# VH-VL binders against Large ribosomal subunit protein uL10m (mRpL10): the designs that were tried, part 294

Target 1, 224 residues: Large ribosomal subunit protein uL10m (mRpL10), of Drosophila melanogaster (Fruit fly) (q9vpl3)
Amino acid sequence: RGKINIQRPKAPHYERARVVAVTQPKYPELPKAKSCFKTRAERTQQQQENPYNEIIAREVRNWLDHSRLVAFFHLSSITADDIFRVRVQLHKQNLHLKSYGSKIIEQAVKNTRYEAIVPLFHSNHCIVFSPDPEKTAALLRIVRRVPQMVLLGGIVEETMLSRNQLVAYAQMPGLHAVQAQLVQTLSQAPGHLIQQLQAHQNSFVQVLDVHAKNQMNEETPKST
Short names: E, the ipSAE of ESMFold2; O, the ipSAE of OpenDDE; V2, 0.75 times the mean of E and O plus 0.25 times the DockQ between their complexes.

## First folded at step 17 (VH-VL)

Design lb9 (from hd4 with light chain S91A; framework fv_anetumab; at its last look DockQ between E and O 0.02; V2 from the best seeds 0.00; counts 0 for: pae E 10.6 > 2, placed apart)
Fold by ESMFold2, look of step 17:
Structure lb9 (fold): chain C 224 residues (1-224), chain A 119 residues (1-119), chain B 111 residues (1-111)
Amino acid sequence: as target 1 above (224 residues)
Amino acid sequence: QVELVQSGAEVKKPGESLKISCKGSGYSFTEYWIGWVRQAPGKGLEWMGIIDPSDSYTRYSPSFQGQVTISADKSISTAYLQWSSLKASDTAMYYCARQWDYSFPLDYWGQGTLVTVSS
Amino acid sequence: DIALTQPASVSGSPGQSITISCTGTSSDVGSHNYVSWYQQHPGKAPKLMIYDNSNRPSGVSNRFSGSKSGNTASLTISGLQAEDEADYYCASYNSGSHWVVFGGGTKLTVL
């Protein structure tokens, strides 16, 4: 007699159901899975990427060709409001804040003297372009207040400068009268390092001169 | 010849206020920023914050935000570090140093101001 | 709060070369970060020895050199002299937190 609730089956354990699902053999539906033909979506994406990349790369090349001041920054996490405020401040000074993917930068500077800048764009970044190298001081004044932008270096009058060289460039009084001379001097930074080392090592040179004289006294070199 | 000269050592009791100074010379004071660094006795260096003397823009490390005040008077080429109420844990050597901005090195340092806070 | 990692101490004999390491994350010692090194003798203010990873200020001996590889910066002192006995600190600007971080310091002892 009685009432039995036989319609309450115990559901399978979720872990057991998961195991059963993954252990079920499934016949591979080849050859569609092994087809060498790309899907229409993959082909469209690759095609769109190439034309888009070249258009933007041409934009970057145009900026580089027509800008006498280019500055590179690492860009850490920044709110849309903050970066917008920075872009507006820079724009008022004819300074143009841009960001491009590393792939686009690689394409833009390929076969140019600027290929060395590509590694700067593997991390998050931004670039500031301007036709006015005299705006370097204004640029630095604005960016110094932006903790998210870290100056990496720049290009002034087609010469690559370290960040310290760019700061030195901005600090010169009468920038108009001496800017070309300063850029040339800063671009000789490796030579200045060698000169500093040679001056520092004057005693070493004197020791080498004494050693060479001793060798000449013992063995006279023959010449043609 | 760039030089940063700090005010002399201070001995204070907990709860007292204090303002120490750092006077820069040999360069255009407002072209560079001044950072402050703490070194507790026998401990390492801690960056506290920085000020642009031209308009007193400041930024603090989170460990020091709200605990000290950094200020400057550009008319006398001087930056300041100030406490409204000293604690014994504020006992340390305090240095000022010149930086172009936060991401540049501390290239010239003051001689330090020893602050001792004891009951 | 989080300091760059330096060994607590290193030692060397006069004339030897020693290297002090400074290890952080990609946000403080990465390809886009600039590391500086400071020397501090007891009771004295720190002095900048290396900036921007490998550059030496005027007046600093060429026995001091800096390098960076991966997330580790290194200060190398060649031709160790008694006057090199001091504490050494690395520092960088952390791009994630936006303030300067120092290493914990390394005490160099010249035997």
Scores: ipSAE 0.753, ipTM 0.892, lowest interface PAE 1.2, mean pLDDT 79
Fold by OpenDDE, look of step 17:
Structure lb9 (fold): chain C 224 residues (1-224), chain A 119 residues (1-119), chain B 111 residues (1-111)
Amino acid sequence: as target 1 above (224 residues)
Amino acid sequence: QVELVQSGAEVKKPGESLKISCKGSGYSFTEYWIGWVRQAPGKGLEWMGIIDPSDSYTRYSPSFQGQVTISADKSISTAYLQWSSLKASDTAMYYCARQWDYSFPLDYWGQGTLVTVSS
Amino acid sequence: DIALTQPASVSGSPGQSITISCTGTSSDVGSHNYVSWYQQHPGKAPKLMIYDNSNRPSGVSNRFSGSKSGNTASLTISGLQAEDEADYYCASYNSGSHWVVFGGGTKLTVL
């Protein structure tokens, strides 16, 4: 009984081969998951339609609307641990470090007064938010020692500032201090005016006294 | 007016120690950092490092790490650059410059200190 | 050593406009980092001429202008004058290495 060569089966008879060819189950080609070949453009479009992105965008907008201090940073080669350390330092000062994708930022600020910030978000970025504009100096003090964070600019009191302007702002005496100085100066003004007025009066009185004394001396008859 | 004034030229021998100074005036000394820049004769500018005078936070370029020490005395608005042991290759002009942080420009420069190291 | 690339020398006649290029990498000039330009006359300390790519400090002539595109920053000097003859250096913070880098310098000769 010849060992059936299972390694090289003899080609079936022509008729059998025909039947086998016709009876081969045509497995429907699994629909090539169109998802694997979605062009970068299609992926980007699908990401734009993600309801989750809208939620995040609203969050970003909320932060922008309720913050009096916003600072924008470029992040370069920063580790999660480094970010965490910085976040902790900032948090101690009631500064909130957040990171969002560029597309989310774009969506968040579209048709808003913040639209001008979009060009700042071309790479890895983070944003620091604060309700207190007086924390600008504290913020800059912390982040300037983080070499992975590069200051790009910010918003203070609804005004967009360049990085240089932001630094300059941080160096200014607090608004309250300036106001206090102004009040002090203004409070001194009446005193100075009074002094000046009194000085003139006193001068006048002195002149009159001298005149009176001179007249009295002229009226004293030289008692021979 | 912002001004940085550096100490005078130095002539030293190899192996000697040296400390040169940079005094800032016309601004709040602790609000800005001081950077040091080396320029070998006929060569370009090399950033050496930087110091925050407020608390003496210091960072060096890798090529200068361990080769020099940058320090500051905020009480007299002065930054220092020092060598423990000079080499002939340390012969150069050394500039201090004001710099707010790493990414900001060197906006004001000292006049430079020439250090000559020769046997 | 990470360095910015500048031409060794550039020359121009009085009244002409010249441009000095400074080419870096994506970690310095090509990133969100800012380029500064310095002028150095012989035997003098460098002077800041341009900062943050295109800004002029107070007291710097409007003949000096800066720009950045891609990995290349450019210093343009218009209306070239004899006093402009000097060495020019570009500088940038390198975000990869986290230190300041200078270009090799360009000698400008006014013919």
Scores: ipSAE 0.834, ipTM 0.916, lowest interface PAE 0.7, mean pLDDT 87
ESMFold2 (binder alone), look of step 17: mean pLDDT 89; pTM 0.928
ESMFold2, look of step 18: ipSAE 0.006; ipTM 0.483
ESMFold2 (binder alone), look of step 18: mean pLDDT 90; pTM 0.931
OpenDDE, look of step 18: ipSAE 0.612; ipTM 0.811

Design lc1 (from kc5 with light chain H98E; framework fv_imvotamab_arm2; at its last look DockQ between E and O 0.32; V2 from the best seeds 0.64)
Fold by ESMFold2, look of step 18:
Structure lc1 (fold): chain C 224 residues (1-224), chain A 118 residues (1-118), chain B 112 residues (1-112)
Amino acid sequence: as target 1 above (224 residues)
Amino acid sequence: EVQLVQSGAEVKKPGESLKISCKGSGYSFTRYWIGWVRQMPGKGLEWMGIIYPSDSYTRYSPSFQGQVTISADKSITTAYLQWSSLKASDTAMYYCARHWAYSSFDYWGQGTLVTVSS
Amino acid sequence: DIVMTQTPLSSPVTLGQPASISCRSSQSLVKSDGDTYLSWLQQRPGQPPRLLIYDISNRFSGVPDRFSGSGAGTDFTLKISRVEAEDVGVYYCMQHTEYPWTFGGGTKVEIK
């Protein structure tokens, strides 16, 4: 019965592990929002001295022009892992999470009906673009579990909607369902076509009116 | 349907000028960018530049800055690529392609072969 | 300028077998807006290029589902799950994250 001692420390493994640990870079992961904010501020300053600001503003204009859904959020501090996971979830739904400096947004919307959005970019923010307005419900479902993203309002089908109006829009039947019903109605005999179109239009307006109070974003988060 | 139709093949001498065209149809011309891409014989693709026809804003690759002019006439939904003085090294296939927010170079013209020889 | 390096330069493949094309960028393709702008193009013999994949993995309209894209940062892959005769041609990766926009050198897919 011998004296049995598990080899600790083992010279080859122990010394190799120590060397590996010392030589490994230990980079702390930065919060995504805080890292982005500092990088964005520095990037915006460099971009002001760089002639590329004009082309970036036109790229933003093109996103706005081609997006049937645009949603604006206030963004508080969030880890890089959390915002990355949110971005991946949104992207799977054809929802594109982006952020830009306020000067670029101002250039992008100059002489357009969207100039009213510029004040939303005074603080830390993000924007979600999508060509699919029916994805509004999916957007709100995803961000409901992300308290760092606070909805401020949006644009749907080129109409500015407040927070409450956008939430109400998300709850109504999909526009594609209404369009499919319209196609079936147009295939029917004349006589009731105008009535069906007016009824659907009135129903859509009534749902929006009941769940919304303003075209502009009047709902401001209590905290920033 | 979205189409980009380019002007026909050109055979030119060094020193001559040339303007080739790319006509867009089946979409709102001013809402999309038009880019130009060169493919030299037996080689890959090279980005030359891009134009936003809404306001004619143009951005060139540094390799082509001052060598060509990109322009557009939105009234006839046409973009142009032009040289004031062709060189033999300009012999290549030239493509136009459409760009916008959600995808890049989604539709391409059929190409214009430019041959410059003395 | 962002350099885009494709491997292999040539990919002879038996009909019905998979093909995989790699594209590596000299720097991250994540733009300051948070998105990555990497596309894959196909140029069949005698034809203009056509878009296959945008935003790394999004298949363009009309592109068969045997084409898929993946990757992140600087390393990207185009896969063809079962190569068909119509897939012969040259494939290019392209970035439009940073000006000037740049293409990979191309990968020729051919049937052996």
Scores: ipSAE 0.724, ipTM 0.884, lowest interface PAE 1.0, mean pLDDT 80
Fold by OpenDDE, look of step 17:
Structure lc1 (fold): chain C 224 residues (1-224), chain A 118 residues (1-118), chain B 112 residues (1-112)
Amino acid sequence: as target 1 above (224 residues)
Amino acid sequence: EVQLVQSGAEVKKPGESLKISCKGSGYSFTRYWIGWVRQMPGKGLEWMGIIYPSDSYTRYSPSFQGQVTISADKSITTAYLQWSSLKASDTAMYYCARHWAYSSFDYWGQGTLVTVSS
Amino acid sequence: DIVMTQTPLSSPVTLGQPASISCRSSQSLVKSDGDTYLSWLQQRPGQPPRLLIYDISNRFSGVPDRFSGSGAGTDFTLKISRVEAEDVGVYYCMQHTEYPWTFGGGTKVEIK
């Protein structure tokens, strides 16, 4: 009884092959699970000059204007679930992750101080907004755990920063800490100056005292 | 301190025009929205619209669209609500409030009472 | 338009007792970005409204700890752990997720 080679079935006879080809149920292609994320093409096509685009553009502008921290990220093959998880984590830190179409961003920042950010939005991207620049470190900590999110750059205190600059900024002590340190340093400066000024005077007085003592000792006749 | 100071109470007749004001101080006026809220006597709050003073972008409630005009003069940090022709039904307290993207209407004016009577 | 329904209309409360106000929206207030724009306002008699809670559960600056907000989607609650005399007034929920922004009908908190 010939072992039916299930692994490499011989091509059926031509007639059988025709029948099989004709009788193969054309399964409707399962609607490709519309990835919750509209393809870039779909997003771009829908961005026709719709009055709705203006509303969204205004929203983007609003977030930009009200944020002290803005970070731009490239998204690489991230799932909706992953985005959701990240969003929740960010939200707990008052960090707001948003995604907009490139055309909307372009419209939003046209003729504004933010126009320089347009080149960052050529691929899948998201933006994180925060009213608190001190949250930069927290943001980076969260995003480090998400390899699909690649930091492109950001805006901190109305200054555009490169990726490296943003990382450096996150490592800096908070403005308040720096200010406190500065105040401490400034508060110590007068004390040190006074000490230095007094040190010379004190040294001079000491030298004079020693001289006076030596003169007094020389004038004391050895009462033999 | 953030403050919104509104213009004083108004008594008008039907058909008259009116413009009331809301002056903001203690903050960057151009960075926050100003909203207007109506409160009829003994009734609840009604959102009328908002304006972004930086570029005067305005949105209205459908109920108030075409009925009122919201404007702002950023040079004097003042927002305005105006009627071209008042109705008796416009009798209400009108509040201006500052709106911030990361919160809500966080600061409110004291209100302007508008009375329209024949 | 999103309709905001508050219950109860009136809440008589004994001093020192807790109060709870419910706000229900006709549709989900969760925006596509995951944010929910729900706020609670207090209006004392003869005064302008005051912000109490924003983003469902965040207390605004200067708001006492006895006020707390909770909820998700379409159901939201404002709680006062211990009602004080100064808490008398009308409370409003507000959604600003979608235009037009809308307020609840208000809940009057009174002392028994």
Scores: ipSAE 0.777, ipTM 0.895, lowest interface PAE 0.7, mean pLDDT 87
ESMFold2, look of step 17: ipSAE 0.671; ipTM 0.859
ESMFold2 (binder alone), look of step 17: mean pLDDT 93; pTM 0.952
ESMFold2 (binder alone), look of step 18: mean pLDDT 93; pTM 0.950
OpenDDE, look of step 18: ipSAE 0.763; ipTM 0.883

Design lc10 (from lc4 with light chain S32K; framework fv_imvotamab_arm2; at its last look DockQ between E and O 0.30; V2 from the best seeds 0.40)
Fold by ESMFold2, look of step 17:
Structure lc10 (fold): chain C 224 residues (1-224), chain A 118 residues (1-118), chain B 112 residues (1-112)
Amino acid sequence: as target 1 above (224 residues)
Amino acid sequence: EVQLVQSGAEVKKPGESLKISCKGSGYSFTKYWIGWVRQMPGKGLEWMGIIYPSDSYTRYSPSFQGQVTISADKSITTAYLQWSSLKASDTAMYYCARHWAYSSFDYWGQGTLVTVSS
Amino acid sequence: DIVMTQTPLSSPVTLGQPASISCRSSQSLVKKDGDTYLSWLQQRPGQPPRLLIYDISDRFSGVPDRFSGSGAGTDFTLKISRVEAEDVGVYYCMQHTEYPWTFGGGTKVEIK
């Protein structure tokens, strides 16, 4: 958890680290469990982190505000080469892999409908952002080959989805297919229509609610 | 159509105050940052600072901290750059530009030429 | 502060020939979130700057295919495959990985 640190990069990073390192050997470290009593090095680091946290939290909020797809993953140990390869593959699909400290996420979602996501960041994690919710299937296909990334859930069109709901969303046909299925249902005999509507009501409501939030973007059936 | 429209050119004397504006239209103003960039005559670009209009959080370049004030009025979708006391060295073209998560400075204002001379 | 160094300062090119502009940062532009935030801007004579490339290599909407970006870490390149008359102007790299954001000194592209 203390490994989610904000040490990369800090400029002039090398000179400040040297000064702190020289100072630290001359003074004993204080007990970690209890300290309202801070050393000079700890005050300096905390002072530097406060401006960083303030602006980075707003950057995260900006990513959340502009992303119609957000997916949360638990991240197990992974090599730098493997995560770089995954990042490149995701970027090709307009999927943006990022990591942030838990306190930054907590600050970013404070007083928003997304406060419920904070517990997901108590362990090693990563987040994938995209403006394109249609890329959910591509995301899941890519990370299927990455066992170190374990899907926890996500946000699609401002609606929070569990892992299973996000997987189900990725498998749904597009709006064009939903419209065709609705027309077919309405054309059936009355008794069959009632039974099918009852069976599909929750599915259609979920799909229509998601698509209604972005219906201006994609609502036309494609001719073929 | 995203558009940033800046206030007109200004001719001022040293010691005078000035507030120039940048009005954003065609997008959700509070979801995007506005940055200010200076270009002195015949010189390159210098980042002055940035504001998040949603809560007016502002970050300045150290070289401009204390010399200018960046602000925004989200009710009229306008960002501002202001000086309390102009110097001749403030003579420059000033641009506003918007920034967001997926790209940076994707749309620019037309610029406001500020001339400070006696 | 991250210093961005552009070369060359001036690039006179024959119409229809390629141009290549280099940008070097004083430290890595990889942010702690894992991404690199390097952009290229074009400023035509008498006009405001205009975004060409963001995220190292992504072309902004309406930017012709003859513009391409590449690089990693501290070394980045903007290429113009076939310079046209309208490409005359000054090109800037910009980083927004770390505050304060900084620009390169600019590279003037002109037809010889």
Scores: ipSAE 0.703, ipTM 0.879, lowest interface PAE 1.3, mean pLDDT 80
Fold by OpenDDE, look of step 17:
Structure lc10 (fold): chain C 224 residues (1-224), chain A 118 residues (1-118), chain B 112 residues (1-112)
Amino acid sequence: as target 1 above (224 residues)
Amino acid sequence: EVQLVQSGAEVKKPGESLKISCKGSGYSFTKYWIGWVRQMPGKGLEWMGIIYPSDSYTRYSPSFQGQVTISADKSITTAYLQWSSLKASDTAMYYCARHWAYSSFDYWGQGTLVTVSS
Amino acid sequence: DIVMTQTPLSSPVTLGQPASISCRSSQSLVKKDGDTYLSWLQQRPGQPPRLLIYDISDRFSGVPDRFSGSGAGTDFTLKISRVEAEDVGVYYCMQHTEYPWTFGGGTKVEIK
């Protein structure tokens, strides 16, 4: 009696193969849950149509409109507990840490002067808001202790600043008022966003120049 | 100075329509919400709804949904509260107030007394 | 809806003495981002409401330092360290954390 090779079954006779093929139970394809086949586009569209997102977007807009200091951060592998700790520390300084979805941010800033910030929100991010631009130094001091928070840039007195510019701003104790005035004057000019950005850069250069001059003055040995 | 000035007292009959106004001044009207609050005689405060004047987005209390219409005209920095058909039970003081999430209802109108009687 | 319960309903106070008003919410007023939107309002007789405290404990501009707010989660307190004659009125807590926004029933502060 030939050992039935169960590991390599010989192809059945043609007639048997036909019967087996016809008798194979066609299991009804489980209704593919429509949810599993929703394209990324459909999911994104559904998220955009959520009335709740509109509410949150308005909230974001309000924070932006009422903040004199806004800082954008990338979050790298930070735990919820760590975020909470940082939040508490920031809150003590009247700094408000918020986290929003990228789509919400996009919706919030669409067709506004803040639209340029959208590219900053491609990954995990958080925003810190403050009504007090003088808290920039405090903000930087706190976040320096949190390596998972990477400063991307910010807005101070309605002026968009790069990371380096923001750091420089924080180091200028006496020029905040002057800078604020300049920014205010620039913000009132009906100029194209580009013009405003250029103006801010020029203003920043001036501030840096003043800072450099001050440093030079400090390095000048007081001739006793 | 931030001010909200409401329209004057109204005396109406049941079934009549009414639109009262709240004009904001001394601030950027489009950056803050305007809320309406009802206070029936001798009773507490009731939130009716809010509007964001920039885009006229509105939220209503379920109790007032469909009973009133809140609107705004940002060009004249004015918010409105409207009834299509007044009831005697609508007799109350109505307040408008400026709102932002951080600072709550920080400035209030003087109130508009609405009296609905046969 | 979040129900705001204030106690007491009436608070007769002697001039110069402290007053305390409690506000309890039926659920936590803490948002996912950790913010809590609770405010205290004062309504003097014949006047519109006035903001006293926002964000649980922050005094609004022009509000005397004798007013203080505290609390967390579901329990909040307004304190008046020394009641003055001008403090007579009804006090309301308000939550604006979740829609619909709701007020407490009010606490009437009176002078004995």
Scores: ipSAE 0.174, ipTM 0.648, lowest interface PAE 1.9, mean pLDDT 84
ESMFold2 (binder alone), look of step 17: mean pLDDT 92; pTM 0.949

